# Ledger of designs, part 34: VH-VL binders against Acid phosphatase 1 (APS1)

Target 1, 240 residues: Acid phosphatase 1 (APS1), of Solanum lycopersicum (Tomato) (Lycopersicon esculentum) (p27061)
Amino acid sequence: TENLNSHVFPRPLIIEYPEKQLRDELKCTTWRFVVETNNLSPWKTIPEECADYVKEYMVGPGYKMEIDRVSDEAGEYAKSVDLGDDGRDVWIFDVDETLLSNLPYYSDHRYGLEVFDDVEFDKWVENGTAPALGSSLKLYQEVLKLGFKVFLLTGRSERHRSVTVENLMNAGFHDWHKLILRGSDDHGKTATTYKSERRNAMVEEGFRIVGNSGDQWSDLLGSSMSYRSFKLPNPMYYIL
Below, E stands for the ipSAE of ESMFold2; O stands for the ipSAE of OpenDDE; V2 stands for 0.75 times the mean of E and O plus 0.25 times the DockQ between their complexes.

## First folded at step 23 (VH-VL; framework fv_cixutumumab)

Design z6 (from y2 with heavy chain D103L, light chain N95D; at its last look DockQ between E and O 0.51; V2 from the best seeds 0.00; counts 0 for: pae E 4.8 > 2)
Fold by OpenDDE, look of step 23:
Structure z6 (fold): chain C 240 residues (1-240), chain A 122 residues (1-122), chain B 108 residues (1-108)
Amino acid sequence: as target 1 above (240 residues)
Amino acid sequence: EVQLVQSGAEVKKPGSSVKVSCKASGGRFSRYAISWVRQAPGQGLEWMGGIIPYFGTANYAQKFQGRVTITADKSTSTAYMELSSLRSEDTAVYYCARVSGWLYGRYPFDYWGKGTTVTVSS
Amino acid sequence: SSELTQDPAVSVALGQTVRITCQGDSLSSYYAKWYQQKPGQAPILVIYGKNNRPSGIPDRFSGSSSGNTASLTITGAQAEDEADYYCNSKDSSDDHVVFGGGTKLTVL
């Protein structure tokens, strides 16, 4: 038994940073990285100094490029799967910032800098005019063509079922197997718990969750996790 | 339609080994799991273990750990169960069953073989 | 390891309703599967999930759950329903399988 105390361990490398204050851009890029890698949880609003960064990211080429890359990878994975004979292979999609974009709303609300306003957001949802995320629509159509059953699992309330359906259809989404919204019994649950329970039920029904696409970690984590999950970027808000 | 065809009846001596086969047809063998369940005369069903052919990984009930080996050949869509150090209490009908998913405890056994009778006698 | 318990035997008159119950800790978290087995035959899946019937299973078979119990109900029992019925679920500790002891149903 080697006495570990007898070994001289190398001292950690101390990196001296220049005395100059790091640029806000670097701070915000780092912040976004830890957010998207699920190393910051929970958080309510984006940092104030990152307001411009988040805006530029969301409306710039970076967001689109990342969405495209995630969707492309998901599509390749979907094609590689050998589906069963029983039609029980499932792909789950979230709705907000996954299939439909609420960027028009957040453009008027400082891209996550403001505290979330339920009333104002509900008004937006009730308009039913959220545009599709193009890459997600493509993936959606692809998995349908491959023979997956599509489940839509959203944190939206059951009271918004009609307007959500209308919005999805107008945005080009069709032929989902089931749309799941929050019922009265689901109110008060975390998104992670809510969605886990719904996935558990799916598994008990005999479905195999092969793919899962969402913009929040609460879409993907918990029980009955997908064989493979795909996290879309969303630095504007965090849902536990 | 999915069918599971098992090998024929076996008569074995104590201390020997038996290997039962289960050939699947009518479905995609690699997309599902195979479980082995035995039933002693006049007794209930007992889960022995299973395999996911896609990964080649097997799981065993604690009772049979170290004594049972479950394998699968994807090329022939055949699963195997080998039980060693046979005892008289191992006399039973051994069933293979298809699991409609990769989680044995969460998915039902939707198709069953007709069973293989294994008799252990001196 | 978790255990599932069943009554060893129950009887039902022809055309009447009978409920076979399974009890165990795992049933508080997971649905039971039910299998029918006639003498000299392999088991057949009759109910799984909340209340799902495989193709070919008559609609007189139904499943329910409450607390740490699961039940198989036969509404309007037929002579051909005489068989052994086994409940099945997930082991509480791992992805292993647990069977109940089985219930022999006699149709009178």
Scores: ipSAE 0.643, ipTM 0.863, lowest interface PAE 0.9, mean pLDDT 93
Fold by ESMFold2, look of step 23:
Structure z6 (fold): chain C 240 residues (1-240), chain A 122 residues (1-122), chain B 108 residues (1-108)
Amino acid sequence: as target 1 above (240 residues)
Amino acid sequence: EVQLVQSGAEVKKPGSSVKVSCKASGGRFSRYAISWVRQAPGQGLEWMGGIIPYFGTANYAQKFQGRVTITADKSTSTAYMELSSLRSEDTAVYYCARVSGWLYGRYPFDYWGKGTTVTVSS
Amino acid sequence: SSELTQDPAVSVALGQTVRITCQGDSLSSYYAKWYQQKPGQAPILVIYGKNNRPSGIPDRFSGSSSGNTASLTITGAQAEDEADYYCNSKDSSDDHVVFGGGTKLTVL
């Protein structure tokens, strides 16, 4: 053994990574993991120390790779399903952060660091210019070709129906079978309650909800759940 | 087309058991639940229970719990209902029906077998 | 468990309109499914959901609901509509079913 006051041994070379940067990266990576596994709820803004992390994730390859992998799995599932003979097999899509990207809006609002502003977001929605999520558009087209009924179930208000239809069509989405928005009777409901009630109605009309694609757990959980659900990543905001 | 073909009529003594079969043709057998419904002479329809072949797990009406066993064989696309400890009041026509999904209470029974008459007599 | 109540019998003159009712607490939240049964035959599905007819069911058959009551309406009743009619719905859970007692429709 060696005298404790001696440093004559060779020591491992430690590649310096600033401790603050490493700690911040680990904190933000682990934060995103627990967000996406539904272990943090409810929340209103991303952590201040994670603003740069979320930006890099959303604009870099990470977000796209994860979106693509979820949509690829959904596509394989859809191809594996033998449809019934009554035309009542449904695939549900959410709209925001599922079919249409609001990343242009959020890039101007610090990727979720700013408290949500209903008025400014409505102005963005009313422009009707949200782009498609590319792999979601591919999945959408595939499930239509396979013979699913496609229902769009969104938390957007019925007053935005016209602009939502225009945006979806300009982004490349056509031929959905239903577009369901919040009506006046849905005012004040959580998204989980609202989406559950609409799924209940679908089941009572004789539809089988075979697949469900959404970016929020509120899109997927509750009553009358789909046979399979596909959760798209979204660390920018949380909907209850 | 979807068809449900049931086994033939049975005459049974009190205290014995009966096992009725329901063979599905067409469709995806495991994709839909199968319900069993009986009708005593001059009486209405009475739900007994059902099975989802995909899971192999049955559900029973409380009235029949302990006397009825419902099973499915995916390899032959056949569901079975066995009723034990037969009484004269079990004399009825026993129907199988396809449920258009996996939730018996939420989906319609869209296809029915022709029924199997079970007579319980000394 | 949920109970579904139907009138035991209803009559209608040929060509007239009749409604058959089904009442139960579950029907405030869930639609009834309606089945027609002729003597010696298995039931057939005639109405489900709010007002959905399977293929082959004449459009003189329609469904409606209000409060805890579901209704099957036959407009312009025909002799062939003479049958027993049953409703069913969810019982205590999604895995349990209850039928109404049935309504014998007589076409005069």
Scores: ipSAE 0.294, ipTM 0.707, lowest interface PAE 4.8, mean pLDDT 90
ESMFold2 (binder alone), look of step 23: mean pLDDT 92; pTM 0.946

## First folded at step 25 (VH-VL; framework fv_cixutumumab)

Design a1 (from z5 with heavy chain W54Y Y107W; at its last look DockQ between E and O 0.59; V2 from the best seeds 0.00; counts 0 for: pae E 3.6 > 2)
Fold by OpenDDE, look of step 25:
Structure a1 (fold): chain C 240 residues (1-240), chain A 122 residues (1-122), chain B 108 residues (1-108)
Amino acid sequence: as target 1 above (240 residues)
Amino acid sequence: EVQLVQSGAEVKKPGSSVKVSCKASGGKFSRYAISWVRQAPGQGLEWMGGIIPYFGTANYAQKFQGRVTITADKSTSTAYMELSSLRSEDTAVYYCARVSGWYYGRWPFDYWGKGTTVTVSS
Amino acid sequence: SSELTQDPAVSVALGQTVRITCQGDSLSSYYAKWYQQKPGQAPILVIYGKNNRPSGIPDRFSGSSSGNTASLTITGAQAEDEADYYCNSKDSSDDHVVFGGGTKLTVL
């Protein structure tokens, strides 16, 4: 496994058509589309010209509507599955920009325009005041009610376990089966590798990963992929 | 208790087809997969393929591609395995087994039928 | 490779410990499942995962893995343990199943 920084990637070279100057709005809408569909990856920061667009999206109705649609579809899927008799059906949730919103942090850091700062973000995490994503909380409660075991699989460090637990509980999340954070042995692994390994371990323990919700493709792709995966939007940052 | 009840023994001529049924009871048919495994006399177990009734999708071992068809009826909780172009080498006991998940290679076969003897002879 | 290899036959004295080993490339990445089959009967799952034992399987059965090998261990073999034992695992290339050739265990 390659030891790569999972948070910092170079921005790919973008070639623009010289013949016609398009408005920033169209450029940024197109950009968001390609990054959300994983057609542009990896990327380090949002385009400079898209700073206002991303801000308006994140704080506006668009983000909420998309989160709602994804969560609604996930809920319908969850209802459609007959759970097994052995209690081994699992739903996986990521934490950041999936269950908890770090928008308060990113509002002070230009919504992904700035290079990610581990130190500043850690300070934010340590505050334990991230709010819940409402639609995700609803889905979370729904899958629990249906009888799924919930696994929380996050890229956060084990050193932040306590504050993460506290934050989740305060935000309204309860009764997860297991919360998984990065341990010392996970340092240097990409998020895709890290989360794949953790899913593999779950499967070997006899769990069936029926659903998986995350804001990053690295939450969803790799080995032991869920029967169905649900990609929440996140145009602020990309994690490999 | 989960039970898999298979159809009775079959005697077939070379070149003909055989269709074996496997009815599941005592569990949720759509939540699990069904695999078919055969065993020739005095030989080991051989995976033929399987089906996920929830999706209606079947997978086949390469050896049997084009010659085996696996289907499932969710309404009756019954899986079927049809093997065509029968040869003497197809003489075997054919088992259906429940897979405790939707990945045949990742989860165990936790319940087995009693097997169906298929004899191919001239 | 999608092949799993087992010794065709092993023997154990009553009350003693025996290990049946399965070898294959897929076992470096995936755990084996173990099935017991007695003459004229369907196979029975005895071990899966790291060391999971289905209900009804005696605790004298255990599973282990190392490298590209998986092992079924019977600690304190009983007469009724005489049977054929098959390992299986995921095919290394796709979600197909591969079985070992089986090991006939004789209890002396």
Scores: ipSAE 0.477, ipTM 0.784, lowest interface PAE 1.3, mean pLDDT 92
Fold by ESMFold2, look of step 25:
Structure a1 (fold): chain C 240 residues (1-240), chain A 122 residues (1-122), chain B 108 residues (1-108)
Amino acid sequence: as target 1 above (240 residues)
Amino acid sequence: EVQLVQSGAEVKKPGSSVKVSCKASGGKFSRYAISWVRQAPGQGLEWMGGIIPYFGTANYAQKFQGRVTITADKSTSTAYMELSSLRSEDTAVYYCARVSGWYYGRWPFDYWGKGTTVTVSS
Amino acid sequence: SSELTQDPAVSVALGQTVRITCQGDSLSSYYAKWYQQKPGQAPILVIYGKNNRPSGIPDRFSGSSSGNTASLTITGAQAEDEADYYCNSKDSSDDHVVFGGGTKLTVL
């Protein structure tokens, strides 16, 4: 079997690390990297060979440490901003996998290995029990304290407004300035189009989008992009 | 209150250059664009270009490309517009205006300087 | 580049309602911004967004849009409303600015 390094290790147990095991681990770390850097075509499920990797990443320290690092960077940026006096500087948050975690749902659906089931997901949403992402709650509170307007821009349907509000409040989120959900006019739009059109409307009304936190590139890219954008990791699903 | 204070009137000969200053006070400077707009006697408003001081990048109307240079000094909260190769047709009032953000055409010019009269004659 | 077309002059009787229009292709995607200018003075912003008035602008000023046309409406026109009115918006190319030619409002 091949060694991990050209140098001989002092202990034989380390020297004999199998090439196949290393390649399988690299396949999944490499896959996650290209997912998160927006270099992969749209996809519906995680690779079967990466199921254990994604589970261990999501439930172990990796996901949390990366979420924490992105949120810390966003917080430092937010503190550096010299806000205007007109109250029109905005921070946008997505909701799912940005403020609220659907990991309890995805733990029952193989962390993205199963094709998305919108009926079962809607039942989960309707329970209103998604927990906060802790470092996102901290960032949320910090940007409010700094004087930003906070707009929540979600792909959730207007029919779920009441349960979404209840879930957010129970999870510790209070005092947002707008909560924007998909209405009937948004039916059939990609998330990129929907999110872009709502940001366009904000800009045309005189709001400056200074920060934007989201787990999907559709939250961040398109028209009327934020001055700075902060991409949270999410290898479990992709939204166009 | 946001205030834009422009430099004084100028009389110039054809072929020379003029540099007009615009000092901002009472507001934020770095992330708000500053536009330059001129108005010849009896004529309408004409956008010349602008700058976003944070990025230091200028944006020029095509008509003025190659003759206008727009700069900003963040330490003094001052923007500058220099127009070269002056002609009598450049006789106008030159305004600076603050854009309410960093999109020139999508956001309003919410505060205007009082204007700087530039007269180009022999 | 995008043209914004305004009528050169409009008259209104004191206390009556007047509309000043601004037409151009870019206005289907981007709101017009409206400026009032009196002789010898700098312009001031009167309407932006869908119908937003800056502080200090009387509520008799309102804005609207439909298709490629934006309108500035003054209800109950007063003598001090006599001025030139300009619209601006985004040029179709880059983030450039185009102004309409201006409308001279005369209050009779």
Scores: ipSAE 0.408, ipTM 0.749, lowest interface PAE 3.6, mean pLDDT 91
ESMFold2 (binder alone), look of step 25: mean pLDDT 92; pTM 0.946

Design a2 (from z5 with heavy chain W54Y, light chain N51D K90R D94G; at its last fold request DockQ between E and O 0.74; V2 from the best seeds 0.78)
Fold by OpenDDE, fold request of step 27:
Structure a2 (fold): chain C 240 residues (1-240), chain A 122 residues (1-122), chain B 108 residues (1-108)
Amino acid sequence: as target 1 above (240 residues)
Amino acid sequence: EVQLVQSGAEVKKPGSSVKVSCKASGGKFSRYAISWVRQAPGQGLEWMGGIIPYFGTANYAQKFQGRVTITADKSTSTAYMELSSLRSEDTAVYYCARVSGWYYGRYPFDYWGKGTTVTVSS
Amino acid sequence: SSELTQDPAVSVALGQTVRITCQGDSLSSYYAKWYQQKPGQAPILVIYGKDNRPSGIPDRFSGSSSGNTASLTITGAQAEDEADYYCNSRDSSGDHVVFGGGTKLTVL
């Protein structure tokens, strides 16, 4: 009686995903969702346990895909707008993490895990070498082509106007209508207040804020809000 | 060129209603708002209300609330102002004006109709 | 108060400068718009924003603001500038419009 060796079907390799890693990833994904939807505010630094997650997100395909998706949607919206005939339709862009990427800086500063250092960041800004966010550049060019007036509204100081202009131009951005930086009187104001005031001024000057792109809620919220706003992802830092 | 063409002069009896039209041409009707402003003989300008045709939402001055109705037809680029329960004091020239944005108090009235004279008399 | 106050009448000699002032609480926060109206005609926008002139408005017209006041200045008044001038702004109670009482400008 030939004992037919029962072919022991190989036990499925239960890939034990380290429960801890999955848990941390879920925690961090949830955290990112909450902060990006402005359900957690304010916050200073990213959670320590999310350092690797944020890094992976920022340098991986996730960040790029989300930036691309938001920019694409913004572009479609821009195309759908029947602009007025007076040239007063405006699209506002923030600069940092909106048009220009500061990832080179944050790669050396643990992607938001470290407390923000104004001095070191200023040094980075002064280098004027921040690369463009590609999808934002595309959107920027599209809205210009459509006939929007482009306003650049940044939290950067007026002292950095020249280097910011140079950086923007080198990165491929041209023909903005106005670049607005923080003046001496704007120091001490929250970004929300500062940007609201500037938008108010635009409205008073007769401009219609049709689109607004920024990586911070402080870019978008407050008074004289855009007809439609587009929030770019930025889990590295939060500006009130 | 943007033009606002208003309906012709009206003579009305007290207690009746008047509806004035304002047809916009040469511009994008839905991108702007329309305001109605009246001026009694020898008096100043008085804002009555306005409409944002894009949304179809109207806003009225408190003085005229309940007595004035402002509407807009996007398909014909025409705004309407209807004033009911007319009184002798309503005798005035009624102007429509384009507001260059959707905030009546913040944007200028950059184009005006020629006005419609409404006379209320017994 | 949403009231805007203007002087009922001002005069200016031909070629001279005149300032028409509008006063009101809303002007501390919002720019006035200025309208010129000649007899039997509809108003015409002449100044809006900080100092913006619509196309066709002569450069002798300018706008300024200080505190709760806004001013329309005509530098080098011409005979054709004789008209009523109205300021308007936002009502503090909402997105309503308030006009000043108007200023009759006489060019002498």
Scores: ipSAE 0.873, ipTM 0.949, lowest interface PAE 0.5, mean pLDDT 94
Fold by ESMFold2, fold request of step 27:
Structure a2 (fold): chain C 240 residues (1-240), chain A 122 residues (1-122), chain B 108 residues (1-108)
Amino acid sequence: as target 1 above (240 residues)
Amino acid sequence: EVQLVQSGAEVKKPGSSVKVSCKASGGKFSRYAISWVRQAPGQGLEWMGGIIPYFGTANYAQKFQGRVTITADKSTSTAYMELSSLRSEDTAVYYCARVSGWYYGRYPFDYWGKGTTVTVSS
Amino acid sequence: SSELTQDPAVSVALGQTVRITCQGDSLSSYYAKWYQQKPGQAPILVIYGKDNRPSGIPDRFSGSSSGNTASLTITGAQAEDEADYYCNSRDSSGDHVVFGGGTKLTVL
């Protein structure tokens, strides 16, 4: 007479709930795959129906496991490289979602459902408290130990140089060869154009860009591309 | 220290071909391009083409398309340049040079072989 | 399809400063590399990038660039600097190599 569970009916609804949930998860899993393979561009917000999926991916083990896998592959590649003796072999790292995590900011801004707000994000950056991505810090230390020069190439503004250096140092990063930020001449450029121009300058100075780690295809594609590129996952936002 | 050792001088008849070797030692081979540059008597330097041994991809100057073949053997760290249908104006010193990376025109040629003299006469 | 233009000859008095010029459209995007060639010898690299000297090249050699022009400067020229000097860079139409015609430097 008395039901112990709302899911216990003559026609069981439990199977229906699991099937619908699985279908919804596949919808978002497949969306993330095509985003990360650069087949859905440009975009400004994550799909509304994938908000819970993105949150669980970012705060659960999935994101960390993928970061770990990419960083491990990059580390094995770095060890396989026979460096020159002229000190001109370079590894490039982006900063945001590559070395430093902005997940604390994005957890307060719905993990990518909100259109990017550069004013509010700058306030977060100015706190200088972004934590390191652990596997990226490990890779960073390994490539330095192997003898690469490390360039940090970020879309952050030159006005944030001091706080960016402070944040990186406190997060455990040190001994980079050069930190490159957007200057006044870079206003209005796409990230692809900006980063390509800075890589062009590196090559013209005789640097060999042997590895490049970044979370956006705009970090990796364009001119003067790295010998090998390593795309870190980031389903929360897209930069052109 | 990187060293490029080239094969010896050649005397050839018009219409024949020549294959010059360039063996690298003491340094990196596979991801650095090897360029071939010739210099006719009393003339300047002329790029013929090159190869990136890792990719096995050769790149040829337009002037030499169809007459030059550039190859590499990674196991012996040796690059080869073969020039066919030789003419008297192909008489020159042929240099191999290591490019300090994988862009032929953007990186410097940091090490050069001593050159191989090819004389084309009848 | 671009080419690099150099003066065929320049002279400098011993101990004085000389500038060798390389001009071409590609140099606005791709820095010149400079090579010294003494008679009967292979070229050697002397300058690349804006002003980078390989190990073993004396500090009297320097480089500069502005627009479509690259320059090799020898400050305090010595007798051993007498040689042919070539620039090279990337062709503007693809990753091919173009050389300048060379400049014969005579030290008087």
Scores: ipSAE 0.723, ipTM 0.888, lowest interface PAE 1.6, mean pLDDT 91
ESMFold2, look of step 25: ipSAE 0.669; ipTM 0.864
ESMFold2 (binder alone), look of step 25: mean pLDDT 92; pTM 0.945
OpenDDE, look of step 25: ipSAE 0.218; ipTM 0.691
ESMFold2, look of step 26: ipSAE 0.011; ipTM 0.604
ESMFold2 (binder alone), look of step 26: mean pLDDT 92; pTM 0.945
OpenDDE, look of step 26: ipSAE 0.217; ipTM 0.701
ESMFold2, fold request of step 27: ipSAE 0.073, 0.640; ipTM 0.635, 0.855
ESMFold2 (binder alone), fold request of step 27: mean pLDDT 91, 92, 92; pTM 0.944, 0.946, 0.946
OpenDDE, fold request of step 27: ipSAE 0.863, 0.747; ipTM 0.945, 0.903

